VHH binders against Probable sulfurtransferase. Designs and how they scored, part 7

Target 1, 337 residues: Probable sulfurtransferase, of Methanocaldococcus jannaschii (q57909)
Amino acid sequence: MVEINLRELKKYANPFFLTIRKDKILVNNKRMARLSRTKMDKIEEEFGIPVIYSKTYEYVSTKVGRFINKHKIIAPRDIVIVGLSGGKDSLLLLHLLEVYRRKYGIKLIAVTVDVNIGGIRPWKEDTEGVKLIKHHCEMLNVPHIILKNDLDVVELSEILTKHSKGMEFSPCFSCSVIKRHLLGKLAKEIAENENIPYEKVKLAYGHNLDDNSDTILANIFKGERLKFMRPLTRFKYNEVDYQSFKIPLEECIIIRPMLPILERDIIKALEECGIEYYKDKDMCPYSRDRGDSVRRRCHEILEKLEEEIPNIREMVVSSALKTVEYYSKNPYGEDNL

## First folded at step 1 (VHH)

Design b07 (framework vhh_gefurulimab)
Fold by ESMFold2-Fast, scan of step 1:
Structure b07 (fold): chain B 337 residues (1-337), chain A 122 residues (1-122)
Amino acid sequence: as target 1 above (337 residues)
Amino acid sequence: EVQLVESGGGLVKPGGSLRLSCAASGFTVSSNYAAWFRQAPGKEREFVSAIKSGGSTTYADSVKGRFTISRDNAKNSLYLQMNSLRAEDTAVYYCAAHRGLYWPKTSEYDYWGQGTLVTVSS
């Protein structure tokens, strides 16, 4: 493995617009990095590793950077915990956030939750998927923690559903609750150990534009509140309490830096950059339904409609945001509606 | 197109055993929700047992400890092993399936078999 001297790279490029890995250099923005094909060839020649330029990766990294800045998602010297499943979203997120170690001086920590799903453990330490996660963490020199959970997420979903008086809770919902519980505990422990406010420790989730638009449409079809994911969410302490069953959820901040990015662009960026990932369906038997059968159907509906309305996912999210903003100012509506 | 075909019903004496089978086509039992329901003459359809993708099972209180739900992934089939049968178990038994992750209510099962009659009589 070759350690690259950033000062030597400055002869050819602005390294702020490069993602430097041990096996390759990824170009975040070709123009801003001041690169030409000739300069990229010279860097490859001098440092002995490939220089990869992907228009899709440039688009994604630029859009994520603007989104982080617009919503003040990451502040200098923050500690950012990234949940890694081995899938496309969390791995691309890890690579995108690595740049912020030099830009903002953040500390980056990777966490994999070894969940029990009906006796199956897709994220057990000795699995091929977790070995791939460890490889990425080693390449980026990011600390990796594996948190083992023994509570069966399938049993939890059945308990929550039985005690809900007519509500259904999926295994993916229960898995999300367990991960939030464990990651929230870790974030609290880190904040206390470092003697810093909890607001300085961010839990980074790999949610994308497909996830958000699918969630909005699914909530409409279920007759639920128009709930959607935000770039940064501040959670107060809470408990998942269904009669005698309690799971503590510590106060935390969840950030979603890839929220404006389409799933197809995430896949394309990873493929063009040669970043290896496990397909979600190979890791977890529940991945096919995107957490819920209604949500899966909504994903298919929006995929079909994209043929006629290319920006439909952006419009779905925009509509929800504008509606919330409008009714915040006009809670009873206007006389001329 | 999803089809479910039940078999194994019949006449049995109290205390006896029967194994019901449900063969699925156009639907993967191992990856989805599958369940057994029953309906006695003049009564509403009643939940008996269900199995999820991960292998978790649930049972109605009236059959706990007597009935066992299982599946065979190679045969894409669902089974209900019924032991210690009682006269009150007499009903038409239906195989049902739902494509999804949340635990479906009776009305939310999209696919149903034609039913197989189980008669427990002296």
Scores: ipSAE 0.000, ipTM 0.105, lowest interface PAE 21.0, mean pLDDT 81

Design b08 (framework vhh_brivekimig_d4)
Fold by ESMFold2-Fast, scan of step 1:
Structure b08 (fold): chain B 337 residues (1-337), chain A 121 residues (1-121)
Amino acid sequence: as target 1 above (337 residues)
Amino acid sequence: EVQLVESGGGVVQPGGSLRLSCAASGFTFSSYAMSWVRQAPGKGPEWVSSISGSGGRTLYADSVKGRFTISRDNSKNTLYLQMNSLRPEDTALYYCAKGRYSWLPTKYDYSSQGTLVTVSS
């Protein structure tokens, strides 16, 4: 595999606005890269690989970049750990964050958790999904780590359910606990090994706008607090109890760079760029339920309502954020109806 | 008072097909995931397939994937296993097992009886 000569590429384009793969070049921002179809053709001719421009990918990469800057999600020389399931969200996130190695000097690490689900391992190293993940990491020259968990998430779910009074905790909940445990432990270890402050190590999740709006609506329908996902969240140390065992959850910083992006735009960007991904439902049977039947139903409701109100998901999220801000500022003040 | 009664086993030639049935009683069938587990002579039990309480989700062991199909009829409290392209290594005593909960994957309890499947020519 031949690496592209960046000095030669600079005579045609600004490479900071390109995602360079070994088999293709993706254009993040055509104008900022100073590209025309003629220049893209010349690059293809000279380097022997296709130059792909997708208007949707450009839209997504630009919006993510603005979101990162606005919320100070990533700082220069941060270490960013991306959890890869082989699905659309985490793979697009990996491609979007790859350019930050050049822009901000970040160190990018990809991690797959080989979780034990009732004795089956959907993310076992020799599966087709994990082979696809390895292919993407190899194409982008991103280090890939597989973390193996031996604790059965189904057993954990049964123990948690037994100790609850009449509530069932799904394996999806237990799976999220185990992934958070392993990724948090890895982030702590990396910070210590690199001798840097913990706040310099970020866990990047591929949550999108659909996920956030679904969560908000589900919390409303369940009569729970109006919780929503934030661009950057610092989690304090915590523990999950099961019998005589405790599962430590190390303090960590979780970032969600794709939070403002619609699921449909993620899919369209991947398809237009020829980025192959595995559907989550084919890797894990629980993906269809999203860990919560109410949340799944809310997804369907919002998807239907988008036909009448195209920006409904953005409005749901905006309403929640504005409400929290308003009442934090004016807890007992007058309201202008 | 959970009862599981397996049937449909028999002798079949390699490449043939068999359909196993399990009649369940003593519990709300639709509220629990169900599984098929097999045990070949001289070996430990091997999980084969599972189906969620609603029937909306299924799981298969790699050794049977693409050849076996698990299904259920909640109106008749019956679990099924359609076995196609049978191989000599599929020879085993097959057990119907009740899951602990409605979701997959799940731990299971064995029936006291099983149905014998023999694949030979």
Scores: ipSAE 0.000, ipTM 0.204, lowest interface PAE 15.8, mean pLDDT 83

Design b09 (framework vhh_brivekimig_d4)
Fold by ESMFold2-Fast, scan of step 1:
Parts: C-alpha cells; sequence; structure tokens
Structure b09 (fold): chain B 337 residues (1-337), chain A 120 residues (1-120)
C-alpha cells in the first residue's frame, strides 16, 4: 500500500476532517471535509482505497472534538502517547487522534506494554493481538513502541493485598500501576530528549462514559470518596509502596478524550469503519474484572437500568459533577433536592 | 535457594566513583526485577534503584538520580550499580535484592552486603 499524498487529497477534501490510513480513509465530518458522494468516488478512483462514511464514527469524532476543545485537552505541537492493548477503546482513540497531527501539529506515538501476568504475556510481540496493533499502527503511519515489563503483576497484587489492612487488590490494579509507571517514565524521557516541558507530553487513555459511570457507582457502593475520572488530570510524582521496594510514578498529564462516549458507540464506530480489534478476552484471564469485581457488577446494573432510563450513564456522571460543584460553592447552604 | 553476593564496595573520596556488582543464583535472573537498597549506620534501609528483567526499564530514588546508573548482564546473572559523584551521605552498606518477595521486606534477604564509605 502507498502512502496518501496530502497535497493531491486536498483537491477533493479537507484533510482536517478525515482519518487517513494507507488502506482506507475514514470521515470525521462529511460537511466540513467538503465531501459528496461524487467526491468520495473520485478519491476512491484516484487513490485506489475506499472512503468509509459511518454516521457513528462522525458522531463520536465530533463529540470528542468538542470535548477536547471545551477542556483544552490537547494543545498545538503536543506529543501524545496512546497506550494500546489491542482492545476496542485504545484502537478507536488512536484513529480519532490521527487527524490532530494536521489540526494541531501533534506528534502521535503508540505504546504497548508487554506485562507479565503469572507467567502469561498477552501482549508479547508475537501474539495475535500485538500483530493486529502493529498492523493498525503501520496503516496509520504511527510509531509503535513495545515496553517489556518483567514484574509479575499477580505477585504484586498478592503483596499489596497482604500488606493492606482489609483491602484486596486485583492483578488488573497492579497491571495498571506498571503501565502507568512505564508510560510516565517514557513521557519524562521524551520531554527531556526534546527539551520541552513535561506538560507538552500527554498520556492518552481510552476511558469512556461506561468506565466513568461504573467508577462513580462502585465508589458509592464501597463507601469511598466520590471520585470520578476527569478529561485531563495532572499527576504529581508518587510511589506505590511494596514492603521490598517502591515503584515510582513520574509526574505526568493523563488525558481521556473519549470520556463522553458510550461503549456501545465505540463498538459500533469500529464495526461500521471495518476496524478490527482483538476480541479474545480469554487471553487475559483477569480482563473480565474491569479493574475490580465491584466495577464489573456496577456495569451490569447500569446496563440493565438503561432499558428503563436510556440516559442513566450520562445522568450518573452529571449528578456527581453537579453535586461536587454545588457543595464546593455552597458548603453551609440548605440542601434543595 | 536464592543467593545474592554483593561486591565492589570500598573507601572513596567525595566526588569519586565506585561500581558495585551482585552475582545472582537460584532463580531465573532474566525474569525478575532487581533492586539496590542501602542502610546507613544507625538508619533504616533506603531503596536506591531497580531494573526490569530485560534491562529496558530503570527506576531511581530522587537522592541518586543523575549520579547512579543501574544495569545488568543476564548472560552472567550479574547486577551492577555505577555510582558517580559520591557524597558523604552515600556512605552505607549496599544490598541487592530480588524485588518480589511474597510477604517480606528488604530485611528478609540473607546477603552480607557491600560497604561503601565516602570520606576524606
Amino acid sequence: as target 1 above (337 residues)
Amino acid sequence: EVQLVESGGGVVQPGGSLRLSCAASGFTFSRYWMSWVRQAPGKGPEWVSSISGSGGSTLYADSVKGRFTISRDNSKNTLYLQMNSLRPEDTALYYCAKSLYKWGTYFDYSSQGTLVTVSS
């Protein structure tokens, strides 16, 4: 496959509203790209690749674009690191961010962490999932880095559970700590090598609306602080303390551009665009936990309630945000329910 | 079972350099993180640095960043700590450790350590 010449493509469409791959072009916004059926046909004839219009991809792309702008998630010439697990969320995120190489002049880097899970390596370089990730990165012309981790996340979760009073930590939690450590270290190295402030290097996570609403409900059921995921979070330097050693978490910026998007719309967009993703959940025995069993249970509860209250996930997130805002402004006022 | 033997310590003047070695046996060295920890006289132990099994990832305590370099040679089952720009406060008994211990602390290892003294 041949790389698309942007100068030639500009004769037919505005590339600031397209996701460009070597094997296909996806339409982020048909009107803004100045596309008609006739122009799409001409592009297909000229470049020998299909132009795929998906209403769902357009909806998701537009909503993400507004969310990025509203919360100032990405700035011009940022370096954005996308963690790729081969799953649906991170792959769609990579495709949605491709256009920002043109819109904002960002540098886009894809990273896969080869974690050790009780001797199993679901993201080892020769696995089907990683081969698929490599294929997508090649089609998008995005650099792909594989970071190998030798710490057993199962042993780490056992250490954390044993040394914590009454708390149990899943291997998925330890896995997230290791990924955050390695991605943060890479971001710091990149900032130092490019001689730019750390705020210019963002770690992009594929968290979605389901993840956020699940997290809020799980925190309520656990009697924890009402914590929720934000569009952009600045993390200070920290360490995860195991008795035998500490794992440093470097200062970094995490962004979540897909936070307002429902999981079902992510799946539909990928399917309508013909973007293959790794569906074999059994390759990672802990993938079902969604980070812990309470979150999985909350996901099931909210999915059932969607039949009665279609926008329940948006309402859960909206309620939490409005409540925090209200009490921060009116700490001693009367409650008005 | 797991055996770790440290060496390379000695007396050095401030601003000097030393290279510590740790010979490992009794486990698959290339599959485990390795760490350096130190204990100054009359003080509690302090974690210094860690390196992944492949050597692709390294971690450093703030007190040694930019001065110390951790490395490993998996073909020789050996861990290294290159210490540059040494300061009097670096004076300590240095231990290497297999980073994952089921219920232990860095006190649960049985190695002898290697003494580093930084003085005039």
Scores: ipSAE 0.000, ipTM 0.109, lowest interface PAE 20.8, mean pLDDT 82

Design b10 (framework vhh_brivekimig_d4)
Fold by ESMFold2-Fast, scan of step 1:
Structure b10 (fold): chain B 337 residues (1-337), chain A 122 residues (1-122)
Amino acid sequence: as target 1 above (337 residues)
Amino acid sequence: EVQLVESGGGVVQPGGSLRLSCAASGFTFSKYGMSWVRQAPGKGPEWVSSISYSGSNTLYADSVKGRFTISRDNSKNTLYLQMNSLRPEDTALYYCARGYKLSTYPSHFDYSSQGTLVTVSS
C-alpha cells in the first residue's frame, strides 16, 4: 500500500504533531503541526488522502501527551505493546501512540490474543473483528501479532466457580488473567531478543478516567484499601494456586496513557476521526458488562452525580492521589482535619 | 455422552417467524444454563441468547432483543428459540450450547450436531 514520505510531508507540517495513516492523517495539535487550511488542502492534493481535524482528538492527544511526560510513562526507544481486542479504548490508544515513534523513537507492536472460549475463538485470525484490527494496524504500519491460547477460558472459569464459596467467575475474568500472562511472556521474549533491559518493554492498556474513578468508589463502598490504577505499575512473577490448579502470572510493566481521559471523549474522538471499532459484546459471546455489581453501581452513581458536579470523576481520582501523596510525604505527621 | 440436536430451521421471507428446538441428553439439563449461538456464512460466531437453569432469567444480544424469545422445558429437556420479525441478517446456522452449571452465563459449547440452518431471503 502507499507509504507516506515523511520528507515530503515535512514541507507542509510538523509530523511530530500528527497521527499518520496510509488512508488519512489525524491532527494531534494543529498549531504545533503548523497547519492552516491552505496547508491541509495542499497535503490532501499532494498525497491523495484527507487531513482530519477533530477538536476532541486534539484535546485527548494533548492531555495524554502531558500525562505521559508528567509520569514518565514512556522513555526514548521503549518498545510498547498494545493489546487489541477491537474495542474503542485499545484502538484509540494505538492511534494516540503512533506519533511517539517519531517523538521518542519507540517501537509499536499490536497484539491480539486468540483465546479459546468453549471451542469458539472470537479473535481467530479470519473473524470480522480481527480483520478490522488488521486493517487499522496496516493503515498505521504497526506490526500485528496474534497469540494463540489453547487453554479454554470457559473451562477455567467453570473450575474456579465450582470450587468457590458460592462466587461465580465469568469467562471475562479468566480471559483477562490469560491475556496478562501471555503479554508479559511476550514482553520478556522481546526484551531478550532485542538484548535490552526488561524495563524498556511496556504493555499499554486503554484504561480511562471512568474506569479509575469507578474502581476508587467501589473500593470505598467495599470497605477495602483505597486501591486505584496508576499510570505505570510493575508486576512481579506470581503463581495462583486454587486447589487442583496453578496459574502462572508472568512479570510485566503496564502503562495506562489514557487514565486521565473520560470515556465519552474517547468515543467522540473515534467518531470525529472516522475510526471504526467493535463493542466488546460484538466480538465476544460474553459482555464485559458482566463485571462486579458494586463497581457497576458506582459507575451509575458517578454518572448521575456528574450532572450536578461535572468534574466529579476527576475530583474522585485527584482526592485519592493527593491523599496518597500527602501520607507518603508525612507518614508520621498528624492530620489537621 | 452429551448430545444436543437442533431442529426447526428453514427458509422464510423477511418479517416471517420460525421456532427452533434443541433436544438435550447425556447430562442433567435442569442444572445448566443454555444458550443459542449462530454463525453466518463467512462470519465469526455470534452469541444470540441465554437462559438460566430454572428459566427465570434470560439474556439477549442487542441485534435480536425484542424479536427473539428464548425458553426451556426442563421436563422435556428441550430448549427453544422463537424468532419473530426475521431479517436477511438473521441468516445463519444456529447452534444450541450448554452453559455454566447453575448459571445464566454462556459456558462450554458442545457441538455434537450440525446445527440448524435458517435462511431469510429477500
Scores: ipSAE 0.000, ipTM 0.116, lowest interface PAE 19.9, mean pLDDT 81

Design b11 (framework vhh_7zox_3)
Fold by ESMFold2-Fast, scan of step 1:
Structure b11 (fold): chain B 337 residues (1-337), chain A 121 residues (1-121)
Amino acid sequence: as target 1 above (337 residues)
Amino acid sequence: DVQLVESGGGLVQPGGSLRLSCVASGFTFSSYWMGWVRQAPGKGLEWVSDIKSGGSTGYADSVKGRFAISRDNAKNTLYLQMNRLKPEDTAVYYCAKHYRFGSSPWYFDYAGQGTQVTVSS
């Protein structure tokens, strides 16, 4: 859905390289949009809204676009569901995906899960954070759905821990399980209602380069397999099964378009574009947690090392990817390198 | 500290009625599916009835039309109204906190100490 007259806008710019809101236009790529200061001024005069150029937003948008194309993350006519918590990552992701409604003809849907956390509902419909989410969805003309969960996330974490026989699960982990369950169920319902294959409905997550490099380093420190997040992952049906209960996890495809983007560039892009976001720590008492103290320490370690090795996070991810690729082609390896 | 305390059992004649109560504490009662399971002498556990957080109910074929499950979220209390009792209903009845999604089999993750129901002339 669009509010701006695209036919009139095409007189001045290529809308395939713009992010269009009711209150402002963001420039995804100035050159490809065929914009000059003079043309930006004409757009502002005709439509009565500012055209905002941010070098960081252009950088991020271009990098995400190349990443989407390289990994075939989004296909024409896909339906893309974005989970919105009011935080920086999901809000920037929503803005970056807006242009694909034109480029690829996707349908974009925003979803907020109203979770019960120890009797508190940080994402209840009348909260300031959810009002901000609704504002951005309205400005982008994106449908917004709120899914209410009645099961207490804290109680669920206690149940999971009780039945795990020695493992301890955080409220953040339990929250992730509930969100995955509800979003997967919604994706299935949408695919059935639209009479399209399940592969056409994508759950878009705002995972970034910091998240991926933190995960890789944490797995190294734990002596675990070198697991990392991929641009597109297909999950088969599964269940969280701890003896006396089961939580179904429907088939879904998760995409991560912002995986190559540094967290600092996400913040900078939002600030330069004047996009307000709710600081996670003010939404939810557990949102500040990575759900893993080792992962949090890894984040701090990489941040310090970045002073000496500016591209260290990219190097960590690149090394993991190259290693997996090498051994998949050379199962026995070669020790001369 | 999950606690489930059952009451209301006793000795009744065939055709009689009993109402079982279960007072729950230590968890958010209104958010959970609750149910009743029973164990007859020398037999395994049998599911009797459940009630979802939204109020929809299910019943075992053996008790359908005779038993009615209900809940009072303000009092954290679960009830089972048992009518037209039969000797075959003789069992220890347990209040169960359970978690169920979709078409997956039911499970109870905690049960109380139970209350004895004896149907005999």
Scores: ipSAE 0.000, ipTM 0.164, lowest interface PAE 17.6, mean pLDDT 81

Design b12 (framework vhh_7zox_3)
Fold by ESMFold2-Fast, scan of step 1:
Structure b12 (fold): chain B 337 residues (1-337), chain A 121 residues (1-121)
Amino acid sequence: as target 1 above (337 residues)
Amino acid sequence: DVQLVESGGGLVQPGGSLRLSCVASGFTFSRYAMGWVRQAPGKGLEWVSDIYSGGSTGYADSVKGRFAISRDNAKNTLYLQMNRLKPEDTAVYYCAKTWGKYSSLPYMDVAGQGTQVTVSS
């Protein structure tokens, strides 16, 4: 691996719009980096490594940047904790947020939760998936923390279901509870250690446009209220009962910077940039498809409809948001005659 | 044109100290937030510290308690006092200018050549 000399790069480009690695240089924004094909070729010749420009990656990074600014998701000097599962969404999110260390002076921390799922530990430190996560963190110079959970999420789901008296909680829901518990506790500890307000520590999730539109449509088909994901959500302190003790869910702020991005564009950006991710259907024996068949059917329906209505997923989300906004301001509405 | 000239780097033993300076020209220095970023051998750019036009400072966890950023608006100069240096602090240090207030799509421009800091026995 060749050491990249930033002094030499500055004669060709603004390095704040480049992601510099030992094996390649990724162009985050070609115009802002002041790059042309000729300049990129000169950099490749001089340093002996590829300069990668992906139109899809630039589109995604630009759209995420505008979304962050529009919704004030990330502020200067924020500490951002990124949950890494080894999958495509969380890894692309980590790569996209790396630029904000330079732009906003944020601190990035990557966290993997080693959950106990019926005695199986898909995110145990010595697994191939976690080794891949460690490789990405090393390449980006991002601190990586592994948080171990000893509570069985399968047992927790059974306990929660028993106490609900009419609702069924999946192991995937219980896994989310444990992750929220551990990440919220870490965020609180970081805020206290740094002597900063809790609002300065954000938990970044890799939810995308497919996730949001699938969730909205599934709620419609189930006759439930229109639950959807927001760019930034503040969760108040809560507790979950577990046998003889309570699991604290600390106050936290969850952000979703990739919420406006289509899943296909995430995959295309990763592939065009040569960013390796774990390509198994799921590292967990309980996938979302097994936990919610209606949501899987909705995903397939929207995927098919995209052939006829290319912006169908954006329309689903837009409709839900506009409807909630309208009725919050007009509880009685207007006559539709 | 914006120009930033860094100086003050060099070879120092672990536990030693260095003071970096950055002389700015081509813009109204006192109106901009300024910062330091570094590139360690074989790694990308890392934010180190910044200082608002009003004097408020921020630091990366890796340097907090060891480094101190300051500015002299009369001399258009930014400083970084580095104490208790570690081998991990070995990097080229760059002076950076932000555009406007942080809340409005800020970006940092690295216009200078940087200054090499080597922490080694």
Scores: ipSAE 0.000, ipTM 0.235, lowest interface PAE 16.8, mean pLDDT 80

Design b13 (framework vhh_7zox_3)
Fold by ESMFold2-Fast, scan of step 1:
Structure b13 (fold): chain B 337 residues (1-337), chain A 121 residues (1-121)
Amino acid sequence: as target 1 above (337 residues)
Amino acid sequence: DVQLVESGGGLVQPGGSLRLSCVASGFTVSSKYMGWVRQAPGKGLEWVSDISRGGSTGYADSVKGRFAISRDNAKNTLYLQMNRLKPEDTAVYYCARLPYSSGWKGAFDIAGQGTQVTVSS
């Protein structure tokens, strides 16, 4: 497996619309890449690797590209850090971002956090799951970093719950805090080492449309404010208490390029492109228990309703956004009607 | 000094049986929500079975009807009886103390060192 020569590839296709791996090429947009079956066959003959066309991957890639442009999620020469857990979302995200190394000149870095869950480490180096992550990073020619964390996710969740007034924080939430701490610290170190502004380093999360709509519906069922995820969020410095010790959360910019994409389309794109991933249940010791949460019940409700109303998840998100916008301008409702 | 120590793993042919044991120290098994989780080669952790304080049991669909979880309160020991074993059951099996409530709290508090089960002809 030799690195593909972009100059030679340009004889057949526009590489700004391809995802390039050492073992295969994925088509982000067939028309814009100027591909026909004949040209795909010529590429396979010349480079000795398959060219894979998936309607779903093209759909997802196009939608993500429009979303990135609309919300200015990625700027030229940004450094983008992708957290990889071996799951479907982060792996597809890594593949979708590969082309931006050419389109925007970004630098792409993959990071796996080796979390401590009650003394067990599902993402420790040399596990089969991490080997799979390393394989994908190698095929995409992306540097991979493993960050080891010694703080127990279970212990942290108990401490956070103890210090709250009536709130209960899960190990999943605590895991997100630890990952945010480590990724934010890495982003700050990279910005300092490269001597670039902090705003040029983005943390890319694989949140999708299911995640956003599930969260909104769960907030409704819990009688809480309609909280929703944004395409780009700037987090200010904060601290989390832990045994009288404070865990720093560095200032960071989080981007969510797959936010408009349905979970089913993520799975289908990976399957059609032959990209192997681990299911959440295989990687997470508490994945079964997620099914008992209000959020998981909301996921199942919306999934069932999609059979009757295909765009229901988009409508849920749209309703929340329009409601927040309306009441920001009209806090007391429809006066003067 | 709370501790869980597993035993009973080994090599067995497809269709065979094994009984795993887990001795708890520093706490009472009957007062906690206990379970078994496994990690197969090339996979992450998979929940296998659990038993509540009241004795209610749960099983993963992949093992339902073949595995049985039980406890001996007098010996402070948790068991997993594994019948009609398949090559797909090959994994390191961990005894775990689980939170009473599931959902967002689904992580284990304490786990043992694990015991290897290999199902091969």
Scores: ipSAE 0.000, ipTM 0.133, lowest interface PAE 20.6, mean pLDDT 82

Design b14 (framework vhh_ozoralizumab_d1)
Fold by ESMFold2-Fast, scan of step 1:
Structure b14 (fold): chain B 337 residues (1-337), chain A 122 residues (1-122)
Amino acid sequence: as target 1 above (337 residues)
Amino acid sequence: EVQLVESGGGLVQPGGSLRLSCAASGFTFSSYWMYWVRQAPGKGLEWVSEISSSGSTIKYPDSVKGRFTISRDNAKNTLYLQMNSLRPEDTAVYYCAKVRYTWGSKAYFDYRGQGTLVTVSS
C-alpha cells in the first residue's frame, strides 16, 4: 500500500483540516483546508484515493473542534486513548481525533477490551466486529491494543447486586467497571513509561448529546440529583470493594469531545463518509436494550419531541447547566421559584 | 494471518559479521514501519533498529550505531539486518517486529517472529 506523503499533500490542502486514511481522505473543513473540487480531483489523481466531502462530517468536525477549544479538552502532545467497541460513536470519535495528531501533536491509541461475559467473548480478536475495528485502525494508521479480561462480568454483576443495599447491577454496569479499570491501568502504565504526568493521558469516550440529555431527563424523572456529563472529568483513585474483591480504578482524565453532537448527525456523518460500523447489540448479547429503563423511555420521549422542537436536547442540557451555575452564584436570589 | 520468519543467525567470533533476514506475510508489508529487536538470555526486549515503510527513515540506538544496517525489499516482503563488528554483548535472539505504537525511542509491538539466535563468542 501507498504511504501518504504529507509534504506532497500540502501542495493542495492544509492537512490540519483533513482526516487522513490510507484508503480515503475526509474533509474536516473545506474552506480552512483550502479545497475546491479541482484540488480534490488533483489529490485523487496524484495519491490514487478518493477525497470525501460530507457537509455533516464537516459540521460535526467543526463543532467538535470548537468544543475542544472552549473546554480545553486536549492539550498539545497529549496521549489520547480511544475505547473501540465497533459501534458508531467511538469509530466516529477516532476519525475526528485523527487530525489532532497534526494540529496538537497528540498520540492516538485505540483499545478494545475483550471482556468475558458469561463465558462469551464478543470482542475476541477473531470476531467480525474486531476485524472491522482492526481495519479502521489500519486505515487510519492508529495503533490498536486488545486488553483481555478473564473476570466473568455476569458473575461480577451478581456479586455486586447481592451486597448492594437492594440495588441491582446489570452486566453492562459491571462491564463498564472492568473497562474503566483496564483503561485506567493502561493510562497509568503509559504515563509512567513515558515519564509524563497522568494529566497528559486522556481517556476519550464517545458520549453524545442524546446520551447527556437522556441522562438529565432520566434523573429528573427518578427524583435524583440533577447530574450530567461534563466535557472533561478528573477521577481520583478509587476502588470497587466487595468482600475482599477489590477492583482498583486509577486516577485518570476522561474527555467527551462529541458531547455537543446529536446521535442522528453521528450516523449521517458515518454514512456520508462510507464508514462501516456495528451496533453494540450486534457484538454483545448484553448490550443495553432500551426496553425496560427510565433512560430508554426518556430517549424515546425526546426523540418524538424533536419532531416539534428540533433543539430540545440542547435546551435540556442548557437548562441544567444554567440552573446549576445560577444557584451556585446566587444561593439567596430573589427569583427563588 | 500475520507471519514473520527470521533467519541468518549463528555462532560468530567477536569482530565478525552476520546478515539476518525476515520474511513477512499476511499483511501489506510495504505500508508498515519494521523493527529489529533482540532479547539476551534472562533480559527484556531491546530495540535494535527501525525503518520506515519506504526505507527513507532509519534509526539505531547508540549501542549498535555504525555497526548495524537495516534495510528492506518491499517487492520481496523481506527485512534485513547487516551486523558488523559484533561484540559478546550482541549475543541474543533477534526478532523482526511489526510496531504496535511508538513514543520517542520506546516501541510497543503487536507481532514478532520466532526469532533467530546470534551467539558472539570464541
Scores: ipSAE 0.000, ipTM 0.123, lowest interface PAE 20.5, mean pLDDT 81

